VH-VL binders against Uncharacterized protein At4g14100. Designs and how they scored, part 14

Target 1, 181 residues: Uncharacterized protein At4g14100, of Arabidopsis thaliana (Mouse-ear cress) (q67yc9)
Amino acid sequence: DEPVPTPWPHQFHALMFMNYSGDLSMIDLWYDWTNGRNFNIIQEQLGGITYDLEWNNGTSFFYTLDESKSCRSGQLEVGILRPNWLDGAKYLGQQNVSGFLCNVWEKVDFIWYYEDVETKRPVQWIFYTGREAHIMTYEVGAVLEDEKWQAPVYCFNKEKKSLSTKGALSEFKGYKEKAAL

## First folded at step 4 (VH-VL)

Design a45 (framework fv_barzolvolimab)
Fold by ESMFold2-Fast, scan of step 4:
Structure a45 (fold): chain C 181 residues (1-181), chain A 124 residues (1-124), chain B 107 residues (1-107)
Amino acid sequence: as target 1 above (181 residues)
Amino acid sequence: QVQLVQSGAEVKKPGASVKLSCKASGYTFTEYYINWVRQAPGKGLEWIARINPSGGHTYYNEKFKGRATLTADKSTSTAYMQLSSLRSEDTAVYFCARDLKYSFGSSPGAFDIWGQGTTVTVSS
Amino acid sequence: DIVMTQSPSSLSASVGDRVTITCKASQSVRSYVAWYQQKPGKAPKALIYGASTLQSGVPDRFTGSGSGTDFTLTISSLQPEDFADYFCQQYNNWPYTFGGGTKVEIK
């Protein structure tokens, strides 16, 4: 029988190296399905830090803490990724990646997902647009302190600037990254 | 008001270099990539390169092989393109255009706001 | 490089007409296609991204469709302000490439 991808644990922390055609960043991913929230802290190699804070009710904040004090917020059509978001993925076989023997799946026209055969941890995922996430650390059960899941006051004191979600594709609406890449 | 405002027209001789500017206002400069696109008289659009203003990372179309150089100054929210070793075939209108780095509804590579264009004429 | 071929290169139409412009990619670009309108002496204006998603502020008479290699921009009832050049763009592969353009002229 073909392997099936492992559902994500309900809470984990991952440090990820992101490569988009040489444009490099490090991302602290705090996935927290139990509390209905997800946090990406994106440190660009030679640039600033962008905070991507999302709630399962579809509320999203993209903000900076530098002197620009920028904040963009919106209501997405969907919440955070479900633990079983890879259900229905097509199995592609095995590949060696970064020293791991991986089972590989794809969600057609969206993403390739690589999982370590031994530990079942994610090793990398590559979006069809070429953005590559390499999973450096993977800490099952890790939870960011509740106090950290608060958007800055200027996200609420300024008029919210919403990114257009009009016409988002229904077949992949459950994953925000498909439209953002 | 969200705007990209470009520098004025340039007339150059073959072999010279030109440096064009694109000043952003009305948005957070580092949240968007800046792309450069040219259009020769009566011709279509040709993509030259992209810069991430946050870190300065650039990605170039191979056709412009070391002749184009993109930079950005965060303190003035201004992107620049220098094009060297100019030829008559470089006569064109040069546009800057932004695309969003992170969003559910907008994808990098689709340019939602454009500068007005800078005409560069290369003649001997 | 991905070649984007637009058809027709020009067309003549009257106000109220349905106008269809097509764009064919030399290889699959999935749904990563944008459409732009350009008036003489002006910068391009974004109309559609993701093959079918309308840009904010663009009238509903503009619709985009297609995936893979075949894409279409339709203007359901042409208005006087719609006489312009139209360009498709793929952003699935580096370098980004544009179609050759379609000029929509008054009959």
Scores: ipSAE 0.559, ipTM 0.824, lowest interface PAE 2.2, mean pLDDT 87

Design a46 (framework fv_barzolvolimab)
Fold by ESMFold2-Fast, scan of step 4:
Structure a46 (fold): chain C 181 residues (1-181), chain A 125 residues (1-125), chain B 107 residues (1-107)
Amino acid sequence: as target 1 above (181 residues)
Amino acid sequence: QVQLVQSGAEVKKPGASVKLSCKASGYTFKEYYINWVRQAPGKGLEWIARINPSGGHTYYNEKFKGRATLTADKSTSTAYMQLSSLRSEDTAVYFCARDLKYFWSGSSPGAFDIWGQGTTVTVSS
Amino acid sequence: DIVMTQSPSSLSASVGDRVTITCKASQSVSSYVAWYQQKPGKAPKALIYGASTLQSGVPDRFTGSGSGTDFTLTISSLQPEDFADYFCQQYNNWPYTFGGGTKVEIK
């Protein structure tokens, strides 16, 4: 009957172009369901680099390595996105986006998801807040080196804030917590 | 505590410019956008513009584009708005307000949880 | 631009009254509506976000409801400190837009 969204591979790397009403950033997304972790490395246009490190047990760190040495940490009740996170999405039909013919789905009040009909790769997703993630590269099976998945020492010297979220995928955690409220 | 503190009242002549400040404390400045909103006497709230303190990217309401200029100084955690070519219709209280860059539970970018106290700008001959 | 229309513009009420304020968007804004309270000479104070989620520290006599185009703020039993102006705001679309405000004044 209607197309069903493709589950995410258990591990992948994506370079994403993020546009929020002209506020531009490039995000290196390292999704690693196998090891229960997710990493967004966010380079703002003309700005600094922010690191969004998330674990499936709900532990999250949002930090900088520049002179500010800022770190926000949280313990969310939900872990990283499951591969089948689009289960139950409403099919909206087909649309041409960035040269791809896409199947489009919606999770109401959360996200629109665009997937290439031919290759099944994600092409873009748009949060209801207006943030647009454009998927530039998509490398199935790519894994970031284990030693890179560590928050700096100063993250452990600060009070944890469980309601702080960061990066594109942190909006999924925010959505789930909002639904629970 | 988390706080936005704005500069004091300004009285300007038509055609002049004004520069207002908004000093943030109690939170990581570059993790939140700063928005500017005005309220003319007896009128509602009107959104002017937003700045990302990291990198300085700005987004303006078309009504104010070309007259409003937003900047931010990370070293002092201070955001600024300059409004040029002032008219009597610019007489208003100007507020700064923050919103989180990335979605959080029960809130999203565009919901203003912390506001400055406001700066009164009077434009008269 | 999305136009947010509040009604009524003003109302008179007594302590203990149930007060209802409505806000209508010119097109769907999903659930991305916030409500603010403003007292004379003060900055707006956040009451509700996401149409129905109460801001921390706000009394539970305040409730928000609605989605799409029709939104409501209700005060179940008005208290002396609740006499103020109230504003809705949509944050689904740029530019962010506010309702015209509702003045809740002493009867």
Scores: ipSAE 0.018, ipTM 0.611, lowest interface PAE 7.7, mean pLDDT 85

Design a48 (framework fv_barzolvolimab)
Fold by ESMFold2-Fast, scan of step 4:
Structure a48 (fold): chain C 181 residues (1-181), chain A 125 residues (1-125), chain B 107 residues (1-107)
Amino acid sequence: as target 1 above (181 residues)
Amino acid sequence: QVQLVQSGAEVKKPGASVKLSCKASGYTFKEYYINWVRQAPGKGLEWIARINPSGGHTYYNEKFKGRATLTADKSTSTAYMQLSSLRSEDTAVYFCARDLKYGSWYSSPGAFDIWGQGTTVTVSS
Amino acid sequence: DIVMTQSPSSLSASVGDRVTITCKASQSVSSNVAWYQQKPGKAPKALIYGASTLQSGVPDRFTGSGSGTDFTLTISSLQPEDFADYFCQQYYNWPYTFGGGTKVEIK
């Protein structure tokens, strides 16, 4: 019997180190399937912080809190990833990664997913582009306070919304649909 | 209005260098990569390099590595490309174009949605 | 490097015609393909991204389709303003590469 990927817990926090061809960032992932929301807080090595706030009804905000006060917002037809989003992945065997013995799967030539054999925690995932996410911490059941899931007021302001492009957010639709397969 | 405005035409001799500018307006400069693409007369498009204005990280097409240098000035929302050791085959229109940066752990860079008007560089003896 | 082979290199068409342009990648690029329109003396204009998603403000007579290695741009009913050069591009792997272009000219 081949192993199947462990469904994601309904709520967790993960701190991830992202390496994309030498462009480094740290990502705080707050996954909250219970409340239908997902939050990525992205800190670039020498840059500002970017916030990616997604709701399961398709409402999404991509914003900054610095002097730029940028916000891109829109309605996507695809919500957040389901806990069992890795369903249908192809098993590739075992590999040692970052001190963990991992089961490895590949989903539709899109992502390679590495999971610790003993604890079932994700260890890393690698996208087809070579973008590598290394999961540094994994806190099952962790929930970010409700007030932190609030997009800034300028995401809803007439003037600031005119600076947003719905096209930018719609680009994520294809990636989410592929991951959801 | 979202736009990228490029510097004016340049005429250079072989062996010289040229520095082109691309000024962004109407959006948050550091949230998009800036790419440089050239088009020789009557030819197709050729990707040169990309810069992340937030941290200054660059990625170069191997063909241009060592000759092209990308920089960005966040205070003026301006990206620059310097191309050195110019040859006649570098005669082309040079475009800058933006693409969306990371939005989530699974997102990849998007296509080039906004382009500068282009800068003509002529290299002749 | 991924090679994008575009065909035809040129075609002649009349207003109202259905125009089809194809683009073939030398290896799978998933759906990471964009299409651009370029008029003489102008910068390219984005039409399609993600192989099939229409850019905001682009008329719905433009459609993109395909995945993996085979991609198609279709203009269902050609208008006078559509006579231009068209390019496909993959943004799946470095370096980003473009097709050779297709010139759509008046018959």
Scores: ipSAE 0.349, ipTM 0.752, lowest interface PAE 3.3, mean pLDDT 86

Design x01 (framework fv_barzolvolimab)
Fold by ESMFold2-Fast, scan of step 4:
Structure x01 (fold): chain C 181 residues (1-181), chain A 122 residues (1-122), chain B 107 residues (1-107)
Amino acid sequence: as target 1 above (181 residues)
Amino acid sequence: QVQLVQSGAEVKKPGASVKLSCKASGYTFTDYWINWVRQAPGKGLEWIARINPNSGYTYYNEKFKGRATLTADKSTSTAYMQLSSLRSEDTAVYFCARSYRDYGSPYYFDYWGQGTTVTVSS
Amino acid sequence: DIVMTQSPSSLSASVGDRVTITCKASQDISKYVAWYQQKPGKAPKALIYSASTLQSGVPDRFTGSGSGTDFTLTISSLQPEDFADYFCQQYNSWPLTFGGGTKVEIK
């Protein structure tokens, strides 16, 4: 009787509205399990555009394309979210959210996940920190062109291409949670 | 130098409870999950449960739910497992092991405690 | 639960031999496999994770390979300190499960 969350499709695009204590942003999420990559393009209301490019081998880039040409790169122990990442989630029942009747699950210590009962699409997720992602569009099978998955050249000008230190890992955990997933 | 140091051997009677400890050092205790795994004599490894030391939140293997209770003390960097209603088949070596906190996803165990032998007899 | 089947359960080998141990998952677990070495009276020690990545400090004679359901641990030239039990573990989904183990004994 207990509903089971729907595994994520191997590829999808979602436009999301992010809200955390009044800090607002719009995020283009490109999930691509087939090619082992994940991309969050983040437009902050009171800020610029930040690019969060992640590879399943743990390589991650957080960069801007403005005149500052900032880039932070790191090597994480973990890759992108697995399609079955909701396995083991605790079912919490149903709630109405943004006009959708949703089944709700909790991944303990991480996130609450809301899925439309009828279409099985994600409607929202809320991080344990209180950060809320509201899923505006959801396009199964959509793929961003290969050429768009390339970090800029200045991400590779640094001596150190890996930030596999304890402090760097904590920083990247924060970035992933802030970005979306 | 990452270390997990476990408490000493225990001998218990059937129906009793046992509480084991696992003291962490050499890393930030709250950044990693602590898992508990047992190994009966001559048998393989069996995962019991995990705890997030930062939040206190736990996740249990269904087989041990209701008998195992995990806790953690941030001030002493020590994790605990209490196992109740002991039976002879609970005789085993019990290990604690850390795993990276991958946003709720399971992960492998990079460092292990030395193990605590629990014997249920008499 | 995902069942991990190891083969063989035991093998006898000499120093310098090439040793191969296999592990089969009951369903697709992608690359989420780790291999552990355990000596008598000791805790397991991580050798390999993500199917093929060497744990820091582990000699390069240990290699892991595979994806999906079939995984292999290879020791290219067995050393005296390598006589031990070996276990695979899946960490694709909860609950975490281990293979039955392989005992590598002196021939």
Scores: ipSAE 0.020, ipTM 0.634, lowest interface PAE 6.8, mean pLDDT 87

Design x02 (framework fv_barzolvolimab)
Fold by ESMFold2-Fast, scan of step 4:
Structure x02 (fold): chain C 181 residues (1-181), chain A 122 residues (1-122), chain B 107 residues (1-107)
Amino acid sequence: as target 1 above (181 residues)
Amino acid sequence: QVQLVQSGAEVKKPGASVKLSCKASGYTFTSYHINWVRQAPGKGLEWIARINPSGGDTYYNEKFKGRATLTADKSTSTAYMQLSSLRSEDTAVYFCARGEKWGSSTYAMDVWGQGTTVTVSS
Amino acid sequence: DIVMTQSPSSLSASVGDRVTITCKASQSVSSYVAWYQQKPGKAPKALIYDASTLQSGVPDRFTGSGSGTDFTLTISSLQPEDFADYFCQQYGSSPYTFGGGTKVEIK
């Protein structure tokens, strides 16, 4: 029987090491399907911290807390990724990655997903662009406290614009936008 | 307004085949899956198959594999289901239904056609 | 195939009543359950997806709940237009399967 990718738990925290053509970043991912929200806290190796806060109703904020007080906000047609978003992925077999024996899948020439055979945790994923996410820690059931899921007040002082598809997680934004009506 | 409009009623003999159509309007046809579901008289709903109109990729319920064939025509925004080797047990109302490809409602069916009655009798 | 067992098969109710319909999956389907309303001679109408998310335009007297194997559809104050058949559907595992339906009839 061909292995199928494990649905994501409804809530988890992951620390990810991101590499794209030598541009390195560390990302705190807080996935919270139960409350319909997703948070990426992105530390660039040679830069500041960027916050990517998304809600299942499509409301999204991409902001900084430094002196620039930058914020882009927008309304996407689709919400956060479903726990079983890898349904329909093509199984590619097994591969050793970062000391783990992984089952590997590919979804619609968009992403290659690697999962530990033993624990079913994600180990890494690689986007079609060559951007690589390496999953360093994986804490099932971890939840960031409600008060932390707040965009700064300056995100609400400006007219909402379409969000840029550029940036550390632009592949997921492009994937979601392509699927929207 | 988002609509799926299906072809008219069909009466067929056992062993024949039938081809039903489902015309979409009011949305981008290639952005959603089209599902086919049937309902026999006085019975519940039974999922047959789905098609991705963008690429033409199909996925079938094993029970209908080899008998059902799904296609889609992007130029007319029309999905088709052909069912072959018809039996009296295939007498049912056949529905097409739109399904989202991504996000929180993936594989749920939000907009339905009015249904096409297929009667198989000798 | 995952079997969806729906209860009751029929019930009689009056306008203003609270109606509860349950659906049990033979295997876990996470939250991947939708609910549909069907009136005689008409196509099903989507009410709820992802167990508890209301479809656009559906009155808020309809609520869904549950996860895993046990799911519930509740109509908090039944209206004349709510007398219909109701179906649950799982989409956690292919083939996507439906419950046997619940007929909500006037008392």
Scores: ipSAE 0.005, ipTM 0.474, lowest interface PAE 13.7, mean pLDDT 84

Design x03 (framework fv_barzolvolimab)
Fold by ESMFold2-Fast, scan of step 4:
Structure x03 (fold): chain C 181 residues (1-181), chain A 121 residues (1-121), chain B 107 residues (1-107)
Amino acid sequence: as target 1 above (181 residues)
Amino acid sequence: QVQLVQSGAEVKKPGASVKLSCKASGYSFTGYYINWVRQAPGKGLEWIARINPDSGKTYYNEKFKGRATLTADKSTSTAYMQLSSLRSEDTAVYFCAREHYPSGSGRFDYWGQGTTVTVSS
Amino acid sequence: DIVMTQSPSSLSASVGDRVTITCKASQGISSWVAWYQQKPGKAPKALIYAASTLQSGVPDRFTGSGSGTDFTLTISSLQPEDFADYFCQQYDSYPYTFGGGTKVEIK
């Protein structure tokens, strides 16, 4: 009998350290399955703050609040990650990571997922592309105020740019599609 | 077809330095780590160090810190290892090997053919 | 450093034989073991990773098992091309370390 990954709680807040080949960012993740929404607030090491607001119907907004007032929006084929998105993952065994003894699973060609044996919290996940997320805090049941789940008005202008099939936006779309499998 | 092709045999005197190359082809060079491993005559394999060709970041086995230096050239898809202050104990075959990123996968799935380094007076 | 102790150091076998090689880690390494085959004058070739997962393209007569400190590589029906040296490797922690090797030679 192999361990199975713990389903995500319906709501949580996590502060994550993201490393992609030396490109560093801090991500403030608000997961809210109950209301069908997910929010990543991304502070790039060499940049400003980017907001990634996602809805379970597949609607997504990537925007900034600075003077550039940029917004990219699109419709993804998959919504936010379901709580049991790791169902069917292959168990790889245990590994010590960042002071935690972790059970490790793999969704082939997509992701490695590391979960603390004792507390069942996620410790890190690493995408096959090399993007590494280290989970610094994990607050089960935390919910961001409803008023803060609002894309700015310039995201609804007719000339907004759609999500790209190139670069980071394409990669992000691919992650979500792979996770839904 | 994935290939790692290494430079030719070297004969060096004690105290000299040697620089070995490992040319990658058939895959995205920056998507995988390159490791260096040696094998002394009649002995087992010994891990030296790892480089991320995309970032240039390295991790060294403490036994080789200060003597081994890993670099990578993206434009030629070539990884290098320089080993300095050579001793007779450094006589070995030196291999480069590809590792899936992240390194936690532990798979050295493709290896170079090896470069023989002989250190003698 | 984690020490990997491999046994036997050598064995002689015939085509069709079942061959078993063992590897013992000096401390718990979960399932973080890989196995390699090496022929004279050639580079090692990956066989198994995560203790029991077969590398793509490797025949299914090769089987890996074990967890914690004790690991086994089994060749269920030895073929002529299987006469070679075999090495285990741990990748639980740095530095990566290898077993001393097992020579499988013809009887």
Scores: ipSAE 0.006, ipTM 0.493, lowest interface PAE 12.2, mean pLDDT 84

Design x04 (framework fv_barzolvolimab)
Fold by ESMFold2-Fast, scan of step 4:
Structure x04 (fold): chain C 181 residues (1-181), chain A 120 residues (1-120), chain B 107 residues (1-107)
Amino acid sequence: as target 1 above (181 residues)
Amino acid sequence: QVQLVQSGAEVKKPGASVKLSCKASGGTFSNYAINWVRQAPGKGLEWIARIIPILGETYYNEKFKGRATLTADKSTSTAYMQLSSLRSEDTAVYFCARDSGKYQLPFDYWGQGTTVTVSS
Amino acid sequence: DIVMTQSPSSLSASVGDRVTITCKASQSISSYVAWYQQKPGKAPKALIYGASTLQSGVPDRFTGSGSGTDFTLTISSLQPEDFADYFCQQSYSTPWTFGGGTKVEIK
């Protein structure tokens, strides 16, 4: 019988290591479907911390809190990933990854997704672009304080600048736009 | 247009190793998995392994684990398969084939094949 | 491993004949089956994927059907260029496995 991928919980926190052709970053992913919001806090190996804050209505902010006080903001046509975003994925079988026996699925032209057979937690996902997310921790039900979902005041001075391309779920924007066709 | 071009015929003795190449042109080499499939004379197809070049990830048929080794060189858009401890039953045509971009089509482009003959 | 059993191993036919080749999976594979044509000295060429979807450029005399464990490739009116070997393949799970092949020979 073909296994089906497990829908994401409505809220979780994940610590991830992201690798894109040797460019490394550590990402705190706060997924919050219940409140319609998603937050990636990105520590680049050779850089500072960047914040990628997305709302289900498409409002998006990409900013820094360092001396540069940079911010890009805008309106995306798509919201955050739904919990069942892997519906329709092609099953590829089982593979051992990082000490986990995983079921592996593919959304062709987009992503390979690895899930622990025993616990059903995500272990890693790899985008066709070559960007790899390695899931180090996975805390179901964890919620970031409401106060932390606040873009800094200087983001409003830069409302019309270009949007972020660096979030852990940025590739998912392209997928959702393509699926809407 | 995507094209896969394979290296020339090889003749080896039992116990030797062989290294075959598969060079891709057109399209994005790193975005697709490259598979290796063999066919003994007058027989059916047998899948050996696949590699995803951008990631360096390899997946092997259990039957070939320990003997087959896949590598890829992104700078030359070339995938390689080394098969060691050759036996007479390894005499076959070896094909490389690209994973398709379609959900249910396994391979869309194939190399022309490389004949490997293992004889004493 | 999923075993693909293909029949017949060979058949003789004349131009204009209807040819049917079958493929049976050892477990349910939904519609994850593809069919290939191979001519002597050449690499296989995809004909059908997803059990019934015709690959671009393939003549519509080729049809595929089936779901679950039983699959069929039909050539409705055999042409001279159709004398070749045919193989089924499951793309449901690794290792990828193929049927034993069917040789379609001139009568």
Scores: ipSAE 0.000, ipTM 0.462, lowest interface PAE 14.2, mean pLDDT 82

Design x05 (framework fv_nezutatug)
Fold by ESMFold2-Fast, scan of step 4:
Structure x05 (fold): chain C 181 residues (1-181), chain A 121 residues (1-121), chain B 107 residues (1-107)
Amino acid sequence: as target 1 above (181 residues)
Amino acid sequence: QVQLQESGPGLVKPSQTLSLTCTVSGYSISSGYYWHWIRQHPGKGLEWIGSIYHSGKTDYNPSLKSLVTISADTSKNQFSLKLSSVTAADTAVYYCARDYKGSWRNYFDYWGQGTTVTVSS
Amino acid sequence: DIQMTQSPSSVSASVGDRVTITCKASQDISNWVAWYQQKPGKAPEPLIYAASSLQSGVPSRFSGSGSGTDFTLTISSLQPEDFATYYCQQANSFPYTFGQGTKLEIK
């Protein structure tokens, strides 16, 4: 029988190094299934900090806190990944990655997922688009303070551009391709 | 330390079935990777034939139109190619290779030495 | 099927030269390109994977670049053992497909 991927803990923090065709960033991922929310705090090598805040009901905000006060808000068709999101993944075998021996799975048309054989922690995942997330730290049970899950006031202006899985695909695709998840 | 070695007849008559076996050493087929057959015609480049995963899942080049069967014998650490109804166009050097599909190392990292197959009366 | 087209089909060069071989995919394959070197009578040997990653044991004079549909293999300072045929391959989808090959010959 083939190995099955480990379900995600209901809450964790991961510091990740993202590489997309040479564009480098560091991402703080705060996964919080218990409260139905997910947060990517993205520091680009040649840029400022962007915030990708998602709620399980599909409400999503992509914003900056600098002088531009930019925000895109909208409703996505899907919420955050469930803890068992790797259910049904195709097992591909084992591979050594960054000093870890990993079991590797594929969710077709989405992602390749690498998990340490010994500790069961995620080591790496690669999106079909070519974005590579390298998991530097993995802190099970860590929770970001509630005050930090608040989108800024300017995100609630009705005239802001909307995020959607339908409609303005180029803007939506750009947003999706910056986030770790 | 991973090594692949092709074996099988070097001469096959037209309309018969070509049968080749790849013996793997230094790595267990049941531990992962996709295992592939690739051929090279004298006047053409490289052509991917198909692959097998140790679960029994196979993928075949559609251009071969159901003439190909790939199977694995994990107890012997071997996988095999059967190509039915061969013609002179199937004359080629046949290679076995491995690939880790679904990763950044999605490429053929180990190859057998190749075996020459001539289809002639 | 994704078609891979290499250029040039052949090139003559001298030891010490910088050699560039290009490969064009018929559709976007992201970075799922590998490059192989094949010497007469031998199996192809991997040089580059994921467009720009150097295979272990391959000399650093070999490098790869590109994304999407356009890819390049560069040999910065040609050595006598580098005279061979070079192939690109897409690993984005089945069936895997190869370029027609570029033969690198001594001038």
Scores: ipSAE 0.000, ipTM 0.458, lowest interface PAE 15.2, mean pLDDT 84

